# Miniprotein binders against p81326, part 216

Target 1, 226 residues: p81326
Amino acid sequence: MLHFGGFIMEINHISKILEKEREEYIRNKVEEYLKQGFSKDDAVNKANQSWRTYIGHRIQDVIYNLLKKFLKDSGLKVTTDKALNNRNLPEELDKVKRLIAINYGEYLFLPDADVIVYKVENNDIKIIAIISVKNSFRERRFETTYWKLKLKESPVTSHIKVFLATPDKDNEISYKCPNGKPKKMRIILEYELDGIYFLKEDFEETEKAKHFGKIVEDIIEISKKL
Below, E stands for the ipSAE of ESMFold2; O stands for the ipSAE of OpenDDE; V2 stands for 0.75 times the mean of E and O plus 0.25 times the DockQ between their complexes.

## First folded at step 21 (miniprotein)

Design Z68 (at its last look DockQ between E and O 0.84; V2 from the best seeds 0.82)
Fold by OpenDDE base, look of step 21:
Structure Z68 (fold): chain B 226 residues (1-226), chain A 101 residues (1-101)
Amino acid sequence: as target 1 above (226 residues)
Amino acid sequence: GPEEILEEAEKLMDEAYKLIREARELLEKGDPESLEKALKLLEKAIELLRKAIEKIQKALDQGVPEELRKKLEEAFYLAQWLLFFAEWLLEYIKERLERQK
């Protein structure tokens, strides 16, 4: 009998494995910054910041590659905001960039979009979903929510689903009301976003809060309705 | 028949999963010898999973009853997930070994 749960849950180990590097990474970076002439306190702060960036990118890369692989057979394409930050874009990516842009009157800005899922039909591009990847919520807790709300304001972008993917290592949004106390962040994120996908086992599952293993299916289903 | 292929694929997947778990345990030890052993286990696991995927795909291509098709598709999906993880872990361990040199 296929251990469905077991096989899918292996993805949860990625975050755990990566987090084990933290101590060594910090130590090495602190030493590096000290050699550069920074104070001990500055070196520690910079090392911690560097770690956050590093671990964030590594998790994002995993999710990007995973989605790219699993959505390919469905004819769906995946890109990133980083790939769109070029002056000379292929026509397809230039269209993608324009279709996710948010209007600020005289200016257009892109939302934070770690992963962008889109399809090409009859030479037309349809944006399906944006996935924000967060390892922790210590900084910019509602940034993803802000972008969702901004995207919702335009008929051009209102259809775009915004998902959050996280290992939630600090259990900041894993439960709505742990010990009878409402967690504001979980409640707001779940309410405002189209879905939260956890790369962990220990979380409160709801209609919008699911294990990351469900994200592929959900995106494919959404794509069929567009 | 296609049912037998599914059973064979599931067996391959189970074996691969066992190897992946063992590789993770070796990774936790973290010494170079353990990491090298983990690589070998993962390489074998990847081979098994690719074989499973190939078998499943072949069965699907031959046309199967709807009920069996669903089971094969599920197995295919699970095999792909496990393969993704195994390949990631393999690359991670390789990188770690390179840093220790």
Scores: ipSAE 0.795, ipTM 0.903, lowest interface PAE 0.7, mean pLDDT 92
Fold by ESMFold2, look of step 21:
Structure Z68 (fold): chain B 226 residues (1-226), chain A 101 residues (1-101)
Amino acid sequence: as target 1 above (226 residues)
Amino acid sequence: GPEEILEEAEKLMDEAYKLIREARELLEKGDPESLEKALKLLEKAIELLRKAIEKIQKALDQGVPEELRKKLEEAFYLAQWLLFFAEWLLEYIKERLERQK
């Protein structure tokens, strides 16, 4: 018997599987940093920072590869902030980079965009969406909402959809009012962003807050309007 | 006929799903023998999913009534999601085994 919900829900296990590496990863990194001459306190702090970078990149890679696979037949292309910061940038990606940049007078800065979805139409590039990827909200980051507001204020970038994709392993944004008190981070993120996509099963679903399995259909629908 | 092909594909997908769940359980054990068995289960699951996808695509290429076409397209989409996870898990377990060398 088919388990339609179960098939898509298997993706939720990726973050759980990766998280089980944490203890061993940190232990190994602490030893590496101690060998490099760092104090115990510095080694532990650096190891934890290393883990946060590692797990974030692992989740980002999954999302990148998934979107690349599922969007290719719709004529949509996918890249990453890492690819855009490469020294030897191909012309197409250089155009993508310039199209998401935010102008601050004489200075031009990139928003925090982990995964970028775009299309090429008549040899021109149109940015469809950027996806911010967070494994957890332990450090409480509203930077994604700031960048959405800046993108919305410029005529060149105001059409760009800004999504958040997350396992939300610590349940920081899974519910709006978990104890009768509004959860500020969930409410602000949902209000300001174009969507939140959860890589887990236990969360409060709304018009903007959905399981990650819906992101492909949503991006395709948006691309048809651009 | 196309309805038989959908039923056959769904059976292959269900079998693959069971193998994938078993592979996840073996990954939890973590020993090299369990990981090697998990790899074999995942390789079989991937084979079954690719076979199901091929059957569905051939049925869609034939042209089918709208209601059956929707079911075939949904099955195709679900098989691709499960295949993505199975392929990721296979590569992850290969990575784990290499680290144990």
Scores: ipSAE 0.833, ipTM 0.923, lowest interface PAE 0.6, mean pLDDT 89
ESMFold2 (binder alone), look of step 21: mean pLDDT 88; pTM 0.888

Design Z69 (at its last read DockQ between E and O 0.85; V2 from the best seeds 0.83)
Fold by ESMFold2, look of step 21:
Parts: structure tokens; C-alpha cells; sequence
Structure Z69 (fold): chain B 226 residues (1-226), chain A 104 residues (1-104)
């Protein structure tokens, strides 16, 4: 039997496989922090923070490599916040960095932009989309919406689509009104962002909330309208 | 067509190999939790061989789909191939991590 939809869904296993590293990772980090003289409570808190950073970077890397592979033949290029923070930026990436920067008078800051999709036409660069990758929503709950609102304030950046990609393993934003009670975070994120893409099967699908496998098609379609 | 049926059969076989490899990975993780590192490595090496075969089948499926001009089947094969290659590298890395523990 054919599993056409299921073939794309296999990528949902990636976050589940990576999550199995959590228990050992935290145990090892707690031991390291205890040896450094931290209290048990501080060591546990620091280990959990370290895990959130680690797992987020692992998932970002997967998303980056996937988008780079699938968007290349459509004339779309992909970069990351890490690449844009390198000391020796090529001219193309320096232009990308400047095109997404937000002006705060004397200062310029980059938005929360883990993965950036752009195109190059006759050496002109057009930013298509920014993807924020979140594994959890305990802290920095609405940073992505803040940056979307700031990008909307300028005609130079107002066209940039801002997406959220997440496995949402703890079901923090998977449903709008579980048990009849609205989830503020899901409602606000879906309202303000251009899309939420889930790396799992069990979530409430809407026009803006979709499986991650749809993101490639959506980005290509958007790029043709710009 | 018969060519499209062949592509689908290759992908279906690879899909089953991926499922078996994930089962071996889970078994190996349980063995490693118990400290049975040598048996865990054996399970993971078996998974590597299944994953190598899955990658070969998917590369063949993708090649045939591209030659046929079947963009949908090529697209599906590329998605499954991405996962197969990621899992192969993950299992290889896990083997090396467990081997380091065994040396200690």
C-alpha cells in the first residue's frame, strides 16, 4: 500500500528522536554544574536552560538543511542567523542582513530570524520569509510577534512573511480552545504571524496552522507573487 | 504506468526499512540505558545496514521519477530520502558516542 502523505510525515520522527536525548543530557549537565559549585536547584535550572538552547539549535539545523535542499531548484536561497553573525560576511549575506535589520534610531538590530529565505534577481536581493524555530514557549513567548509587528512598520520590510516552526511537544499551542478555554498564546501567534508550521501530526489545522511539509509549497507560491 | 508502479514499490520498501531501523534504534536506546553497550552497538549496526539499503532504494526511485518527469513522485522520494539520510547519520553518530562510553 502507498503511504504518500505518510512519506512526508516521516520528518515528524526527527524531533521525537532528538527529544530522547533530554534525560541523559540534563543529568550530565546537572553533574557538571554541581562540580562547579552551583546549588542543586541552580544546577537543575541551568541544565534545563542549556537543553532548550541545544535542542532548539538541533531542530533549526534540520529545518535549514531541509529548506536549502527543497528550495534550491526554485531559485530561492536560505541562510541563518548564525551565518549572518559571522565576522567575515560575504557581500550577498551582508545585504541580506541589512535588508532585515530594524532601525531604532542610532541602532540597527536583527529580528528573531533563525532561518531566512531570499531570492537574488540580477544581483538584487528580495527577502521572502523569516522562520522562527521554537521548541518551547515558557519564555520569549511573543518575541516573534513583536518582530513581525516591527517589520510591518516599514514599507521596506512589510512584505516579509514571518513563520513559526515548532514540534510543540508539550501541546502549548497545538489547539485554539482545548476544553472550551482559549489558549491565549495559540490565538495571538496565529493572529499576528503569517503562519505556524507543526512538526507533528496532532494539532488543530487552520488556514495559518499547518503541517511543516506545507511550508515549501507556501514559500514557493509567495516568492512568485513578489 | 509500470514505471510509476516500480517507483512506488521502491519507496514502499524503503519506508518499511525505515520503520524497522527506527525499531532497532529504540531497542538499542533501551539496551544502552541498561549499560548493555555491546548489544546496543550490534542493534545500531543492523539499523545502519537497513538505512543504507533504504537510501539506495530511494536514490533509485528518485532517479527513475526524474527520468519519467513525474514531479510528484520525485518530490515524495526526496522527502523520504531526506529523512533516511538524516536518520543514517544520527545512528552513525550514536554508535560513536556509545563506543566512547564502552572505552571508558
Amino acid sequence: as target 1 above (226 residues)
Amino acid sequence: SEEEKKIEELMEKAYELLRKARELLEEAEELAKKGDYEEAIKKLEEAVELLKEAVKLLEEALKIAKELGNERLAYLAEWLLFFAEWLLEYVKELIERIKKKLEE
Scores: ipSAE 0.849, ipTM 0.933, lowest interface PAE 0.6, mean pLDDT 90
Fold by OpenDDE base, look of step 21:
Structure Z69 (fold): chain B 226 residues (1-226), chain A 104 residues (1-104)
Amino acid sequence: as target 1 above (226 residues)
Amino acid sequence: SEEEKKIEELMEKAYELLRKARELLEEAEELAKKGDYEEAIKKLEEAVELLKEAVKLLEEALKIAKELGNERLAYLAEWLLFFAEWLLEYVKELIERIKKKLEE
């Protein structure tokens, strides 16, 4: 049993490995921005913002590729909101886009959907899950929750599961009540979302809060019920 | 079964290679921070070879597991394989980045 858990836990190293690039990345970006004529303070701020975007994309890409690979044999397909942001979409992706769109009256907008899992049966598309990938929560604490709530408002999208995948680097949502004090963010995210999947070992496990290694199984199970 | 034992042995060996590769990566990163890029590249090239071997072992493990219909072992092998492939690509990219710095 111990050996099996260890193999899945290797995914936790990805975040750690990527984070080691930060110092060099920041240094290089600061130098770049200084050469562009920015002040030292502006250069540092821009470099930090660039890093957040960069590391976020790197982690998202890993999760996307992982899900794409592991869900393929189950007949499930994976796409991203970026792939949907095109004027000329294949019919399948155009349908996917329409099926995740949120109604704002005169306008339809897409939720933040880093990864979208769907299946095609008898030429019908069923959206199974949206996975939001966050390296850190910093200023965007409840963005995923907002989209989940919006998706619930329509019978077209209410069935779509919304998951959060995170290494939770800063331990912002790893525990519900550390030192007896409730962590609002953990409690609210766990309550509102369909699941939180951690790319780390040190977290409080619950029915909805699991290690990332469980996400594939959970998605497949959900897909069978739709 | 004998085949299951073989799969486990392959995975264990691959896992050990991955561990060693990670250690080499850490050493290389420290060397690079100190400006010893040549030695860093050597460590990373060694890691590449270990990772290539790990990928090969895991592909074999996965193949056998699938042939046996052992979904559990196949799943585990596939997880390790994914990580091995990712790490291999990461190390290769890192080598190229360091090489570019040496040319500057």
Scores: ipSAE 0.834, ipTM 0.918, lowest interface PAE 0.6, mean pLDDT 93
ESMFold2 (binder alone), look of step 21: mean pLDDT 89; pTM 0.886
ESMFold2, fold request of step 22: ipSAE 0.828, 0.849, 0.824; ipTM 0.922, 0.932, 0.924
ESMFold2 (binder alone), fold request of step 22: mean pLDDT 89, 89, 89; pTM 0.889, 0.893, 0.892
OpenDDE base, fold request of step 22: ipSAE 0.806, 0.807, 0.809; ipTM 0.908, 0.908, 0.909
ESMFold2, last read: ipSAE 0.841, 0.840, 0.837; ipTM 0.928, 0.928, 0.927
ESMFold2 (binder alone), last read: mean pLDDT 89, 89, 89; pTM 0.888, 0.892, 0.892
OpenDDE base, last read: ipSAE 0.808, 0.806, 0.806; ipTM 0.909, 0.908, 0.908

Design Z70 (at its last fold request DockQ between E and O 0.89; V2 from the best seeds 0.85)
Fold by ESMFold2, fold request of step 22:
Structure Z70 (fold): chain B 226 residues (1-226), chain A 104 residues (1-104)
Amino acid sequence: as target 1 above (226 residues)
Amino acid sequence: SEEEKKIEELMDKAYELLRKARELLEEAEELAKKGDYEEAIKKLEEAVELLKEAVKLLEEALKIAKELGNERLAYLAQWLLFFAEWLLEYVKELIERIKKKLEE
């Protein structure tokens, strides 16, 4: 007889399956960039950058579709940073965009929010959470904490929960003290963010660090308080 | 209950089909690395049939769970169904990519 938690854990295979595309993807991109006239070193660097963008978008799409499907019955709506950057933005999404904008004096900028969860009540919009999606942490270790701190600075955005969703394929943040020494990145991310949600089995679970399967319940619970 | 037993049986069967489909996917990927594209496609087409069956079983499990008002089993079925549908589309996309290589 199967443990029913195991049914939810099947989602962990998605990142593993997608990761198998990496070798061929990079090989093809290196050849493409070489044909465009880049040096070997530049082509390799650009191919790796392209992969990180590609795999991040693939995982973001999975998370977007999952949340859209599971949160629909709770009256919650889901959008993406890509949708918010369209030139002809529908009024509802224009309001979402304005409600997450960060104030820098005379300038307003959109935070790097991969997936946005919000609700509509009497044509009023309340932002519930933003989810940052990262496959690995090789270049951009603390971008998500920066955006959380900026959102906390304004009373109109301070309620917005900021979550990190990650397969953490290189085990960069899976444990707080993996060799008896504190892992700086995991400690700071867990301290500053409202939650870290792992798309894998092997990680140290805490009040803020959970399997991704818990994110639906957590978002619904938060939405009831708003 | 008898109805809950039926839901569990459907989900267990689908779970095993998903495991077999993932194994077929891995075998096909290794075949494709070797350039054995026709053999890889055959493995992937077999995986598609297992995945279609898994989706059918999970849709039935979800329907019965909703009719019973069993929120826990419906929730579990929804999670597994999401993965099954994602994997089905992934394998179908991979078949088309390999067919493109075979034509070259």
Scores: ipSAE 0.851, ipTM 0.934, lowest interface PAE 0.6, mean pLDDT 90
Fold by OpenDDE base, look of step 21:
Structure Z70 (fold): chain B 226 residues (1-226), chain A 104 residues (1-104)
Amino acid sequence: as target 1 above (226 residues)
Amino acid sequence: SEEEKKIEELMDKAYELLRKARELLEEAEELAKKGDYEEAIKKLEEAVELLKEAVKLLEEALKIAKELGNERLAYLAQWLLFFAEWLLEYVKELIERIKKKLEE
């Protein structure tokens, strides 16, 4: 019984393992950019930016693959915004794309949707959830919140749950009021989003803030209510 | 039940293999940082073998759990299996990256 929680917590190691690549990655990229004729400072800056993108994609891929595998037996399907960015979409994905689109009057745009979970019933598609994956928040603190609010504005999309998955490596949103001081970002994200799922152990758990191990169960539960 | 005990034993064994594989990975990373790529590869190859075994054990655990209809054990096995598979792929990729460096 004592080890059950431990088995799920192993996923926390993925982020830690991936982060260990940073030093080598940066070194190699700096060298590459220097060879391209960039200054040392520019090379370092570009390497750091490249790393952010790289590590973000790696974590996103893990979460995508995990959800795809774990939700399959429940009859739920998973896709990404990238997969939807095609002119020639299968009918199913074309419907998914249309059902998550946000209306800006003359234009429809897709929200940032790293992972999209949906079900197909009687040839009808129901969007269940969008999961945003963030390794670090830095300057894009409320981007996911913006999309959640936009999705709420339409009866077509208002039911879609928006979740944030993060290892929160910098402890930006792990606690609401560390040392008695409110963390604005945690409070707002938790308030506006439908859930925050942490790929770490050290965080303040609440009704909406849970370990990533709960996300599959939560999504399945939501899917049954739709 | 006897079958549940078997599942738990399989998972426990797999978990220990995963732990050892992670330790080997850490050692390999340190070796690689020091430029000892050959020894790093040896450690990683050892980790690959442990991880292959772990995957096998967890696949069996998952199979038995599903056959029993034990959703809890199946779920736990699936989580651990996912990690084992991921780590196996990661280690394999790392070996290939290091090998490429040795050829340069």
Scores: ipSAE 0.832, ipTM 0.916, lowest interface PAE 0.6, mean pLDDT 93
ESMFold2, look of step 21: ipSAE 0.847; ipTM 0.932
ESMFold2 (binder alone), look of step 21: mean pLDDT 89; pTM 0.892
ESMFold2, fold request of step 22: ipSAE 0.836, 0.840; ipTM 0.928, 0.930
ESMFold2 (binder alone), fold request of step 22: mean pLDDT 89, 89, 89; pTM 0.889, 0.896, 0.893
OpenDDE base, fold request of step 22: ipSAE 0.806, 0.807, 0.807; ipTM 0.907, 0.907, 0.908

